# Designs tried in a protein design chat: VH-VL binders against Netrin-A (NetA). Part 20

Target 1, 267 residues: Netrin-A (NetA), of Drosophila melanogaster (Fruit fly) (q24567r46to312)
Amino acid sequence: EPRACIPDFVNAAYDAPVVASSTCGSSGAQRYCEYQDHERSCHTCDMTDPLRSFPARSLTDLNNSNNVTCWRSEPVTGSGDNVTLTLSLGKKFELTYVILQLCPHAPRPDSMVIYKSTDHGLSWQPFQFFSSQCRRLFGRPARQSTGRHNEHEARCSDVTRPLVSRIAFSTLEGRPSSRDLDSSPVLQDWVTATDIRVVFHRLQRPDPQALLSLEAGGATDLASGKYSVPLANGPAGNNIEANLGGDVATSGSGLHYAISDFSVGGR
Below, E stands for the ipSAE of ESMFold2; O stands for the ipSAE of OpenDDE; V2 stands for 0.75 times the mean of E and O plus 0.25 times the DockQ between their complexes.

## First folded at step 4 (VH-VL)

Design Q5 (from P10 with heavy chain N59Y D100S E103D T109A; framework fv_pritumumab)
Fold by ESMFold2-Fast, scan of step 4:
Structure Q5 (fold): chain C 267 residues (1-267), chain A 123 residues (1-123), chain B 107 residues (1-107)
Amino acid sequence: as target 1 above (267 residues)
Amino acid sequence: EVQLLESGGDLVQPGGSLRLSCAASGFTFSSYAMSWVRQAPGKGLEWVSAISGSGGSTYYADSVKGRFTISRDNSQNTLYLQMNSLRVEDTAVYICAKGSYYDSSGYWAFDYWGQGTLVTVSS
Amino acid sequence: DIQMTQSPSSLSASVGDRVTITCRASQGISNYLAWFQQKPGKAPKSLIYAASSLQSKVPTQFSGSGSGTDFTLTISSLQPEDFATYYCQQYEDYPLTFGGGTKVEIK
């Protein structure tokens, strides 16, 4: 017998404008670091250098696995500084998922929030929270039972400690009326958006062993609590220097937010 | 509108030095990478050097490393190329080129070029 | 270094002809490829960036295609003002490298 056709979904984010509040190299040449296998590699970013720029615009272009492109935020130096990515869909979409592909070997976010707008960015409401500290930071339980009376409310997902390659949010998962969406005006309103905003609140700190590892050409001065590395292709004698053992807010560790792809399923 | 005007080209002897300038106008100079590209008489284009908009990063072709220095003065909207230990094979028209950021693709490429200034190195 | 091989080195064509110029990179450069036109005694003019995107005010007879290592510039119907030398250039990595050029001459 005939079954209801599944409506066509597209990547609603494809070729859509993305605005980042912070991009590596926007304040002149800056240093960012990647972490893997208990070691670190640091590099220079500069938004005015064609081959050292990591713009948000690349997040909604076609993904190429042989040449992964990343957006990178400026290195985090202030504890109160949030970094945002704002995506304009241009019209109202019924959304089924939001997926952020993390940049390989980049620091992982600890706490972040996805917001949605239905009025072209004039107002925002929470869509999904992610954190290792859901209750402390956002006042939300890490695991929430959802009934019909609260199925249109944002939940908080625990940040898991196994290696994470992406952050994925399914808009209808675990909501009682999801099987019968056409009959639920409340849930239809929940999944409808014109814009998506991602707010990064906190980075996971890399393993201390990796954070303190020596870089190629780098030098660590434990007596002064500083380390230095030659600036790639810089003038003779120029080095990037940073304080050893600083926290995420004050250290020159090159900790930053980095995403390789921003996808939104909708129709 | 965007304009790039080179100056400083001259006839010099092998082993000599020369400084080229490129005066930029019509755009926010400090926001864009700049390059020097040269073209020997009757030959193709050869990239020489690039500098980021902040001046923090510089890049050089192997043929000029250690002899040429690229720099910029963002307060005066001027790009420079200091050429030392000049060789006969450095004879070329030197052209400044502006990097660009394209919102539609998010990629960088040269979008504007100057007219060039001729450097002749001969004994 | 990434080497750019451009072919042919020269060609003769008539107004109205379809002209195809190819450019090959020695390694993958995604779509970080530009095309430039240079007329005798003049500075280069930017035609195409990101392998296929036209610069502003560039006539529609010009088109670019390709990704990875193999790229093509096509002039669908050659005009009198299109007789010039054409260069491809990669901007994937430093040093930036140009192809050897293709001279399009009147037949």
Scores: ipSAE 0.005, ipTM 0.514, lowest interface PAE 10.3, mean pLDDT 81

Design U1 (from T3 with heavy chain T110F; framework fv_tarlatamab_arm2; at its last look DockQ between E and O 0.03; V2 from the best seeds 0.00; counts 0 for: pae E 11.0 > 2, placed apart)
Fold by ESMFold2-Fast, scan of step 4:
Structure U1 (fold): chain C 267 residues (1-267), chain A 123 residues (1-123), chain B 109 residues (1-109)
Amino acid sequence: as target 1 above (267 residues)
Amino acid sequence: EVQLVESGGGLVQPGGSLKLSCAASGFTFSGYAMNWVRQAPGKGLEWVARIRSDANSYATYYADSVKDRFTISRDDSKNTAYLQMNNLKTEDTAVYYCTRESYDFWSGYFDYWGQGTLVTVSS
Amino acid sequence: QTVVTQEPSLTVSPGGTVTLTCGSSTGAVTSGHYPNWVQQKPGQAPRGLIGDTSNKHSGTPARFSGSLLGGKAALTLSGVQPEDEAEYYCLLSYSGAWVFGGGTKLTVL
């Protein structure tokens, strides 16, 4: 009496290889900062110290809200050399979601793109864009009308909410043929992937008061509207100087990308 | 046309120091990560050091064989990358190449290489 | 320390097809390691051929292609020409650091 067993969707990313282009502490001890309640808290990362290491391999292991483990990138100052996470699923999956759980109290990405590959990383196509400036940065509208003629195209989602704890992408949401996926070759091709690459382009600026918080060893000159903090990765005596009323020198901010879980629904 | 020109190589005694320069032209230097790669006579290529752009806080990386002895740096106003080599050993004898890491939507491309400069460490 | 392994030498006849492989001691090579391929002829500086697994540099002949095969990076030459005789190096990224393979000497008869 056998019945055909059709696989249900599972977390296809569980125990799958994930490779980061940047990891905090890879160039020796580095400083990263978290921002909360008008304050910043800075800490040291060092890949040679297990208690201060934040590797990408923790992204696809068991996620536990009571004992959160994070991957952290090296500190960044803006857009340029982008930071990437590449997840290899090992075989073709039909994907229903991609979710990145943000590390607690870490700065939120302002702009990022999820790419997919169907040929084991030989070619990539956009899967989903995220940005506070979809039109300016990616040339895509923040609101897009979806019909059968464009249901296989990447959209751009606005990420302006500061309190969002995760970046979530539902592959079929808002696509007309989603309820009849099995009869839609177009959407079956759209959701099929062997690999996912997340490209982080830009971080959201934290609360100005928190960003201007002084560190141990920092100094403030109110008359000139300046302050200085020790350079985290520099020689002794070097400081980063910034204006109190203007933009902070971002190289001293400890801003970085931090993710606690990378999950992908597939079958 | 993208060009990378290395200079500063020469003969030094063990324990000595040398500073290599890589003069770049034909592209916006400040937007690219730069690498130093060496090749001992008759041997293969060995990656030595990397420096990222200002967007990544000029982060630096080193091969274990040169950590604490070599320092990579850059001067974007002069379109030049540098490799300061201290406490040189005979094993450091090699042709040193400067190479550009392509700036695209994501990093991962070694596209242009200089012609190399020879460093000989012997007594 | 990660060790990257390549075939020390391979031989192919003109017009033939040959595949060079690049493996890692730390596990399967993936597109996240940004496999690069570099060509070096005797007495010359290295030349970039392929980056990010399969992306050809400007000037790389159409007969060269990059891929992933059996947990390794692969460089395939189809319709090999005599001028393709050279040393080929693969290069893999591990976070901020790069690691070269030992090189493959390709001999064309």
Scores: ipSAE 0.612, ipTM 0.822, lowest interface PAE 1.7, mean pLDDT 82
Fold by ESMFold2, look of step 5:
Structure U1 (fold): chain C 267 residues (1-267), chain A 123 residues (1-123), chain B 109 residues (1-109)
Amino acid sequence: as target 1 above (267 residues)
Amino acid sequence: EVQLVESGGGLVQPGGSLKLSCAASGFTFSGYAMNWVRQAPGKGLEWVARIRSDANSYATYYADSVKDRFTISRDDSKNTAYLQMNNLKTEDTAVYYCTRESYDFWSGYFDYWGQGTLVTVSS
Amino acid sequence: QTVVTQEPSLTVSPGGTVTLTCGSSTGAVTSGHYPNWVQQKPGQAPRGLIGDTSNKHSGTPARFSGSLLGGKAALTLSGVQPEDEAEYYCLLSYSGAWVFGGGTKLTVL
């Protein structure tokens, strides 16, 4: 019986650089807020002060439960700004998981997408969707299937179930050919990546009419992997040309993304 | 259905004391900060006192006009907030409202109010 | 002493648009003051409309919106209805304490 050589699995993200599109305090002192027990506590971030600095390198460093290091984005607006994290793995890996650990008391995102690249960041395809509105935002059911017809496709999970402190994607779970991976070129290609990009869409109160319009046009673009993320503020803020929302939230809420660990298991 | 019901108002002489209660129902009381707001006859609203949740160590805050005379407290097991008013003055005459402080994403900060209880300080 | 300033009164026609403002004696109003708007109709208890600058309370009509304008908090009513005739209070936070404005009496004629 011939044996397959399977390399050891490692955290391919450990001590690797991550590029964030937004970091709290990078353009001067800013206010961010945490929500605990239906109340809000607000603080100041400032990249020039190490004690109030929350840089992207905190995502891939060692964390101590008594001294958790955090990356924090700038405060989120409701006008459509997206926040991205881009991790370069340095080589091709076959990935088994992607995990994002929320900082203590961190606000929870509503919708996000994990993308992967196999060409060192030149092109991106969807890897996993997360949303409380999978069907409406991404055109995908929240409950995963286990059929062979879709085992190489990105699926969508409801971020509100379960309500835990980390967001986890297992690349092979529920995929029938995973029991014999070395005989499945399709799943081998599926798990292969050189880079991972996480796109946070933001926490807001969406207009139901705007969500229906987005599902018809924008959700198709996201599902196809052609969705462009804004790297700088444009008029629409998320590469959608029409104003689809109701009231525009301000950055005064202090809501932001805060992640303490970005782990990627691979070989 | 969120409800707040104030009680304990009445007529009192200057220098007297009175304790107001705010009975809450229809929500998880222990998770919210609570406030007292008053309105003198024919006047606008004036914030009086604030008490935070257990998660925020029950921190208290007072308007300068009532500091050291009024004490806000709460009993989470009874879903009730209190305002102990001592050394009352005629300018404390008002309808006293309790209100819930919320940061729920779809709620306002002072989102629900009681109907108020009248305190009259006169001699 | 910190003072929160509002227009004493404003008048608007049904279907019109009006903006109420809320200023601070300490300087420009920012999101760090957590601007709130409260409505009170004659003979009734107050009702929360908007918190944290622009967040609508459950049941706040879509015609109400909150923002920051020119160093003040603002409440804009678009398509005003007769039932919007009321007094509107602004509320700002300072170091965990709160201060109400004097209120704006909105008359719909």
Scores: ipSAE 0.000, ipTM 0.467, lowest interface PAE 11.0, mean pLDDT 78
Fold by OpenDDE, look of step 5:
Structure U1 (fold): chain C 267 residues (1-267), chain A 123 residues (1-123), chain B 109 residues (1-109)
Amino acid sequence: as target 1 above (267 residues)
Amino acid sequence: EVQLVESGGGLVQPGGSLKLSCAASGFTFSGYAMNWVRQAPGKGLEWVARIRSDANSYATYYADSVKDRFTISRDDSKNTAYLQMNNLKTEDTAVYYCTRESYDFWSGYFDYWGQGTLVTVSS
Amino acid sequence: QTVVTQEPSLTVSPGGTVTLTCGSSTGAVTSGHYPNWVQQKPGQAPRGLIGDTSNKHSGTPARFSGSLLGGKAALTLSGVQPEDEAEYYCLLSYSGAWVFGGGTKLTVL
């Protein structure tokens, strides 16, 4: 019996190109801040200085625990522009997981959406929602029960766990047909992608009382399962704007997104 | 102990050239940006030039008053920063200080200064 | 040309409180200008006191504090001591370059 060579699962993201909509220090030296034990430490990033740069290539380079490399976004401003990471896989993969490893002591995302493309970035669909306020922001219940009738739909989960340094999305977890993926064309299609896009909408503030507020915009489009991700230079779509408040104190917070590893399991 | 020691100052005629050195010790020199700041007699402090710590090339910045005349550089192997001053003018007369710039905002910038070296431009 | 403006001189009594300000001709001073404060006593080299608006160096006395106030950077001395008599300079960063203020002569009487 021809042993169906089950292709080995690989990290499909390894050394894959990643485009970030924002990179710390790209417009000159910028201030970013880290938070540990309620203490803030601030530093300078500069993209022109390799020692102080945090390029997107750091996301898919070789992960070394002894030498952690990070991508960092520009510090978020009151205008709350969404930050986007786009990973091109180069070919179709059946994805089993998407993992974002946070940089040490970096602010943590509160709300984000993972999108997938099956046509090399021509169109995007929601793949997974993350938020402390799933219903409010995305019009989706948290921890929705999944049946066979909706196992091909994106879910929403809360990422606000204490000490979370890793955001993990299992594409098959909780999906009934996952036990026999080979017999489920619907689920196979669901996990198939050529590209992954992560859109960050909201950060957790170190102060639990000062969570960034997002205006509920575009929730209807997100709920429909179809979302057109605006091109970096395209008209500002219905981006959920993080209201960082006009407080001068927030401008100095140096809050930003920082990811050390973007990994994608697939075959 | 962090130390910065300027040298190379002296008397020079207008239109002349002079090269200042700043010898650094007590810290990893290559990890820090360096600045030159000058002070004319009886006047305030004036920023002159800045050089970053860059693995490939050292980005430099200059005050408008010295742009295209002065060149800041560094040799990390010698733990030394330099200021090449060309086409010197009488208004360039000042004590020249080298300073260390920290990128760690806990310590702030300009955390260490040398004692300065006097440059006198006179006919 | 960008101009950084400070009070030319201020006087304060021992034990008193005084606030020095640092303004920018370009508009409001923000953390993005990385305000620094430098102290210089007569016949001495300058000494860094504060960086990044409010971060004190290890040798900076606790009575010194930096802040943003009314669109300016501010240095506040609470409980001024006679030894605090000095010239104080602020520095603001503009696209990688630095600009000094004119300095404030603080007299302690």
Scores: ipSAE 0.007, ipTM 0.529, lowest interface PAE 9.1, mean pLDDT 85
ESMFold2 (binder alone), look of step 5: mean pLDDT 92; pTM 0.943

Design U3 (from T3 with heavy chain E101G T110S, light chain H33Y; framework fv_tarlatamab_arm2)
Fold by ESMFold2-Fast, scan of step 4:
Structure U3 (fold): chain C 267 residues (1-267), chain A 123 residues (1-123), chain B 109 residues (1-109)
Amino acid sequence: as target 1 above (267 residues)
Amino acid sequence: EVQLVESGGGLVQPGGSLKLSCAASGFTFSGYAMNWVRQAPGKGLEWVARIRSDANSYATYYADSVKDRFTISRDDSKNTAYLQMNNLKTEDTAVYYCTRGSYDFWSGYSDYWGQGTLVTVSS
Amino acid sequence: QTVVTQEPSLTVSPGGTVTLTCGSSTGAVTSGYYPNWVQQKPGQAPRGLIGDTSNKHSGTPARFSGSLLGGKAALTLSGVQPEDEAEYYCLLSYSGAWVFGGGTKLTVL
């Protein structure tokens, strides 16, 4: 009378390919900024320099808490183009979680979507939405009740607040058939994926005090609502100029998306 | 409806300069990244440069073969992208195409191409 | 420097099925590289066929399909027509930069 043997859940993302649509310093040196304790500190990224490169491939390597490495997007000044991370699992997995560890001191995402594919990236469907403005940006309620009639639908969550060090999605949380997954074709289809794509839409606005901090060579003009900082790769005299306040991702702020680890629980 | 029209090509001596223009119509130009791609006579396609939209700070990217010699730019008020080519070499001889592109997950790729403009670098 | 590799030439009979592939020197091609396929007929400007692995341009005939196969991007033509004789280029995206393959000359006879 042998029992059916099922594999243990593992980090299905380990050593899996991750491709970013945007990486800081890909075509030359760029300036990014970190925000900590009401202060802004800015640095140079350059993909040709190993000491200043922040590639996506580090996201699925062994996670070392003594040596945190980050992927960083290019600096963003609006939301016209999305920034994406695409993880290819290589085969179909039954997924239990998707977790993104946020890079220390980096700006936090405000709005993002996790998509899944079951056909190796040929088609995509929403898996989970995250936003401070679920209804405005995604047309979804911030809290949706899940019953047997809708347990295969993506929900929208407010959990992207700066109090957290990670963005975590549990695939079966609050779904009634989760205890009888093997008897639910609907939930089996829901949790099955070959690829995961994270789409970043908006960044959270940093502390106004940090945005107003002066940098070496930087200037703030409160009367005009603008600030300027030197361009790392610009000709002498070129500066980035941006409006203070209103837009979350303003030119010259060094706002960018940054993740230290991308893990996916699956079997 | 969507059209891209390149202009500015011609014959130039090695070490010379040319500025190409790509006039766009039929879509919201400011929302799209724009690319320049070239093709040497009898050869394959080679990507040259890319400029992103204003939402992404007009970030620019260049092929190693043209870096520091070519500058891509755009004027959204005129719906036009430009390629300033300096220190031209005989190896830069090609038809230069303008293409629309995007990293927007749902909408963009190299879907529309212009008819091209010929640049000949010869003594 | 990244190299994108395609078959230099392929031959297929009218009505037949042919698959063109696109590989990368950096490793397996995945949907994260946004594989694109472009068609160019002799004396004409290139024409976009497929973006983001399998997403067809509005004018692309139904007989063309994009996919991933064995760590490569793939373009499949089913029921090939004589007018499909052309050069086919793939391109892959690397963090904002594009890299074209060398092209595949498809001969229909």
Scores: ipSAE 0.285, ipTM 0.712, lowest interface PAE 4.4, mean pLDDT 81

Design U4 (from T3 with heavy chain S57N, light chain S93Y; framework fv_tarlatamab_arm2)
Fold by ESMFold2-Fast, scan of step 4:
Structure U4 (fold): chain C 267 residues (1-267), chain A 123 residues (1-123), chain B 109 residues (1-109)
Amino acid sequence: as target 1 above (267 residues)
Amino acid sequence: EVQLVESGGGLVQPGGSLKLSCAASGFTFSGYAMNWVRQAPGKGLEWVARIRSDANNYATYYADSVKDRFTISRDDSKNTAYLQMNNLKTEDTAVYYCTRESYDFWSGYTDYWGQGTLVTVSS
Amino acid sequence: QTVVTQEPSLTVSPGGTVTLTCGSSTGAVTSGHYPNWVQQKPGQAPRGLIGDTSNKHSGTPARFSGSLLGGKAALTLSGVQPEDEAEYYCLLYYSGAWVFGGGTKLTVL
């Protein structure tokens, strides 16, 4: 049979290993919250309970609209450590896109970076930055375009719009040599990767009304930076308290990173 | 430079309790996650427990073998991490090491280790 | 629940090259598991050698290198010296927890 010259593009991430540095419920039962219509709904995650676990293993499975599954990070305080998703493609691919489908009603990332590796995770280079503060956080201009002199440069894009349902990165968009990739070694190298690592740096602050909304019987004290939730069968005054900045993981804003699908177009 | 000094080990009977301490110096302790790792005589290393910094709400993690019996904690004002060991068993006999988890842009990894403190659980 | 497997023992001649591997029962080892390598000499506390697959700790000799091949983490020593005789442990990160391999006793003859 004839030797394939140019294979078809596929979802190179399909059935590929994805490892999360943080998963909700790893430190025992933890609380996460979803935000919808100016309201906050909080739930429990626990990695030892299959009904309350949100592992990364489903991120690269076939997406099922009737059974959306999410990976969720542990709750973060806004000043917590970076959270990463590392995708290993297994071999070199020429990539056309990287897409992260956000979990419905989950908090949205404010700042993040997509890195790529061409040597199976031995070294990493930036592929795309996303932030509401490109200059301040990454030292890069917002709304940057590439010319022939910088086709291999990572750009910074805004991801802070409240209604965004996915984070999408087109590897060749706006690069002059994209129409003749075969004659551009620089651009061929740019789109080639063996691994992708997504680094989440910070979350968008949810709608203030939703942050101030209360679980049944709860109260928020802006002056003290705390909120309180009564225990179901506790005596009057027996409450669980948390800092509004998320200082207590078992209660608080329940802010976390959550993704339902991780796909990568490649050949 | 960076130093981790474990203490509190000793001989204890099965069912007893011990509290180990790890005194840190030479770095900003409050910014680092800390781990306890043990090694039974003639055996390999086994991770025991981890505690994160205040930025991550002092989140704690335990090996299944010690869950519900051991409690890791820290006092940032004293630059000290602790391991409270309850309901000790003969198989908990080991040298217990305190380790620091290094912060890199993408990851943590164990970079500095103490000299260890011996815990012997014997009837 | 995850079991991390290493060769129990390996032997190499002075000046030779040897590769130690680290595999996982839950699937392929990736850079997302932040493979670490730790050296322990008899009667001494462990010493960190490599973190995040291939990042050397300060003081780790140039002859040591880390990599990922065949779904396993690997530690390669090139130009082995007698003082490299030691036990080598890998450890992998699974969200909140670290898991050690059983260790490899490297004998330099």
Scores: ipSAE 0.546, ipTM 0.785, lowest interface PAE 2.3, mean pLDDT 82

Design U5 (from T3 with heavy chain D54K D104S; framework fv_tarlatamab_arm2)
Fold by ESMFold2-Fast, scan of step 4:
Structure U5 (fold): chain C 267 residues (1-267), chain A 123 residues (1-123), chain B 109 residues (1-109)
Amino acid sequence: as target 1 above (267 residues)
Amino acid sequence: EVQLVESGGGLVQPGGSLKLSCAASGFTFSGYAMNWVRQAPGKGLEWVARIRSKANSYATYYADSVKDRFTISRDDSKNTAYLQMNNLKTEDTAVYYCTRESYSFWSGYTDYWGQGTLVTVSS
Amino acid sequence: QTVVTQEPSLTVSPGGTVTLTCGSSTGAVTSGHYPNWVQQKPGQAPRGLIGDTSNKHSGTPARFSGSLLGGKAALTLSGVQPEDEAEYYCLLSYSGAWVFGGGTKLTVL
């Protein structure tokens, strides 16, 4: 006769440890840049200076709109070595959402994957893909639907949609058994996790006008479809190099991954 | 077959300099982060320096014990990593190993090690 | 600065089971620290055994396994063989910097 007490969904990430594989300024003073209104603004990060430090531990603290704090990765160029954020929930949770709030004016991720673990980090499986090139990079269609036979599969979300200030993943959306989760062992297993690992693969190209706001020594090669401009006040060899129709590859643009909040709905 | 071969070790006086090389083969060197790890005679392993790939702006990291004295670098066209050691001290005496970081969807662990090269700092 | 601590020495009988642990002065060890385990025999270069908590490198025998136990990284050997007598080092990552443990000398008697 009594009915089972079912816990409410809460932010399972609150006060949970988050470990970043890369943090701006951890190897000494580094330069990062923000892009806003066709302009580029560069700053120094240094983990030994509290006013210039951007650690991952702030990602799971209480969100304060009056004082936005960000984690920032070290500067990167294009794709290659990945940057990760690993969140340890400590116990098994049934997850309803995973949300990464983007740092204001920071470069946006082009491609990333959310992985989950159900065994405290011993093994990982894809939970959700995000990319402007879902098919090319991950072999998945950008607009995938799931049936009853495959509702336990990761999908890929298109990041070329209109500007959003966050990367959001709703675990149950578009899955047939979502209306009756408590009677679906398959879907319960799918949404269950002890840990979440976010893997950043590549950044979106900044606005070309912001890149061209560099001071002197620029070069454009129309035959090759590229342009290359040295960063003003940068060390020898610092440069912005971009294909006129494509990716940016540079050791001085200050491109980096930056997140202000990491939230996970669970019970 | 992955292979890492260190060279450049030898005897040097305190305050001297040496440059170590790590020649890589059997894999696409440019895509991997590389590390230098040392071991003093009869002691444990100590991480020295790390350099990331071009995709991460060749970011470099150093142990506090070698900061401002050692410089890690790489030349992807030659599949070689380097460790420039300046102002050497007797406590820098060790076998220096070159190591590769494993790479998959995320990087974060060492897999292959070279045979090592001995550096002796003595008067 | 972070200090990584391991048991200095452990002894196990042939065919027995032993677990080595790896702890950190800055807090709990998590999978985000990418715990590595490295084996070194006298007079030989180190050899990678396990990366990212539990991922075995090519050539690592099935009797070796990695895990996380009580806020520490753990390396377990089950059915220990005489050739497993060696020094074992753990390695943790902190935002790009690596920190080795002091090593555990495993004696197989």
Scores: ipSAE 0.524, ipTM 0.776, lowest interface PAE 2.3, mean pLDDT 82

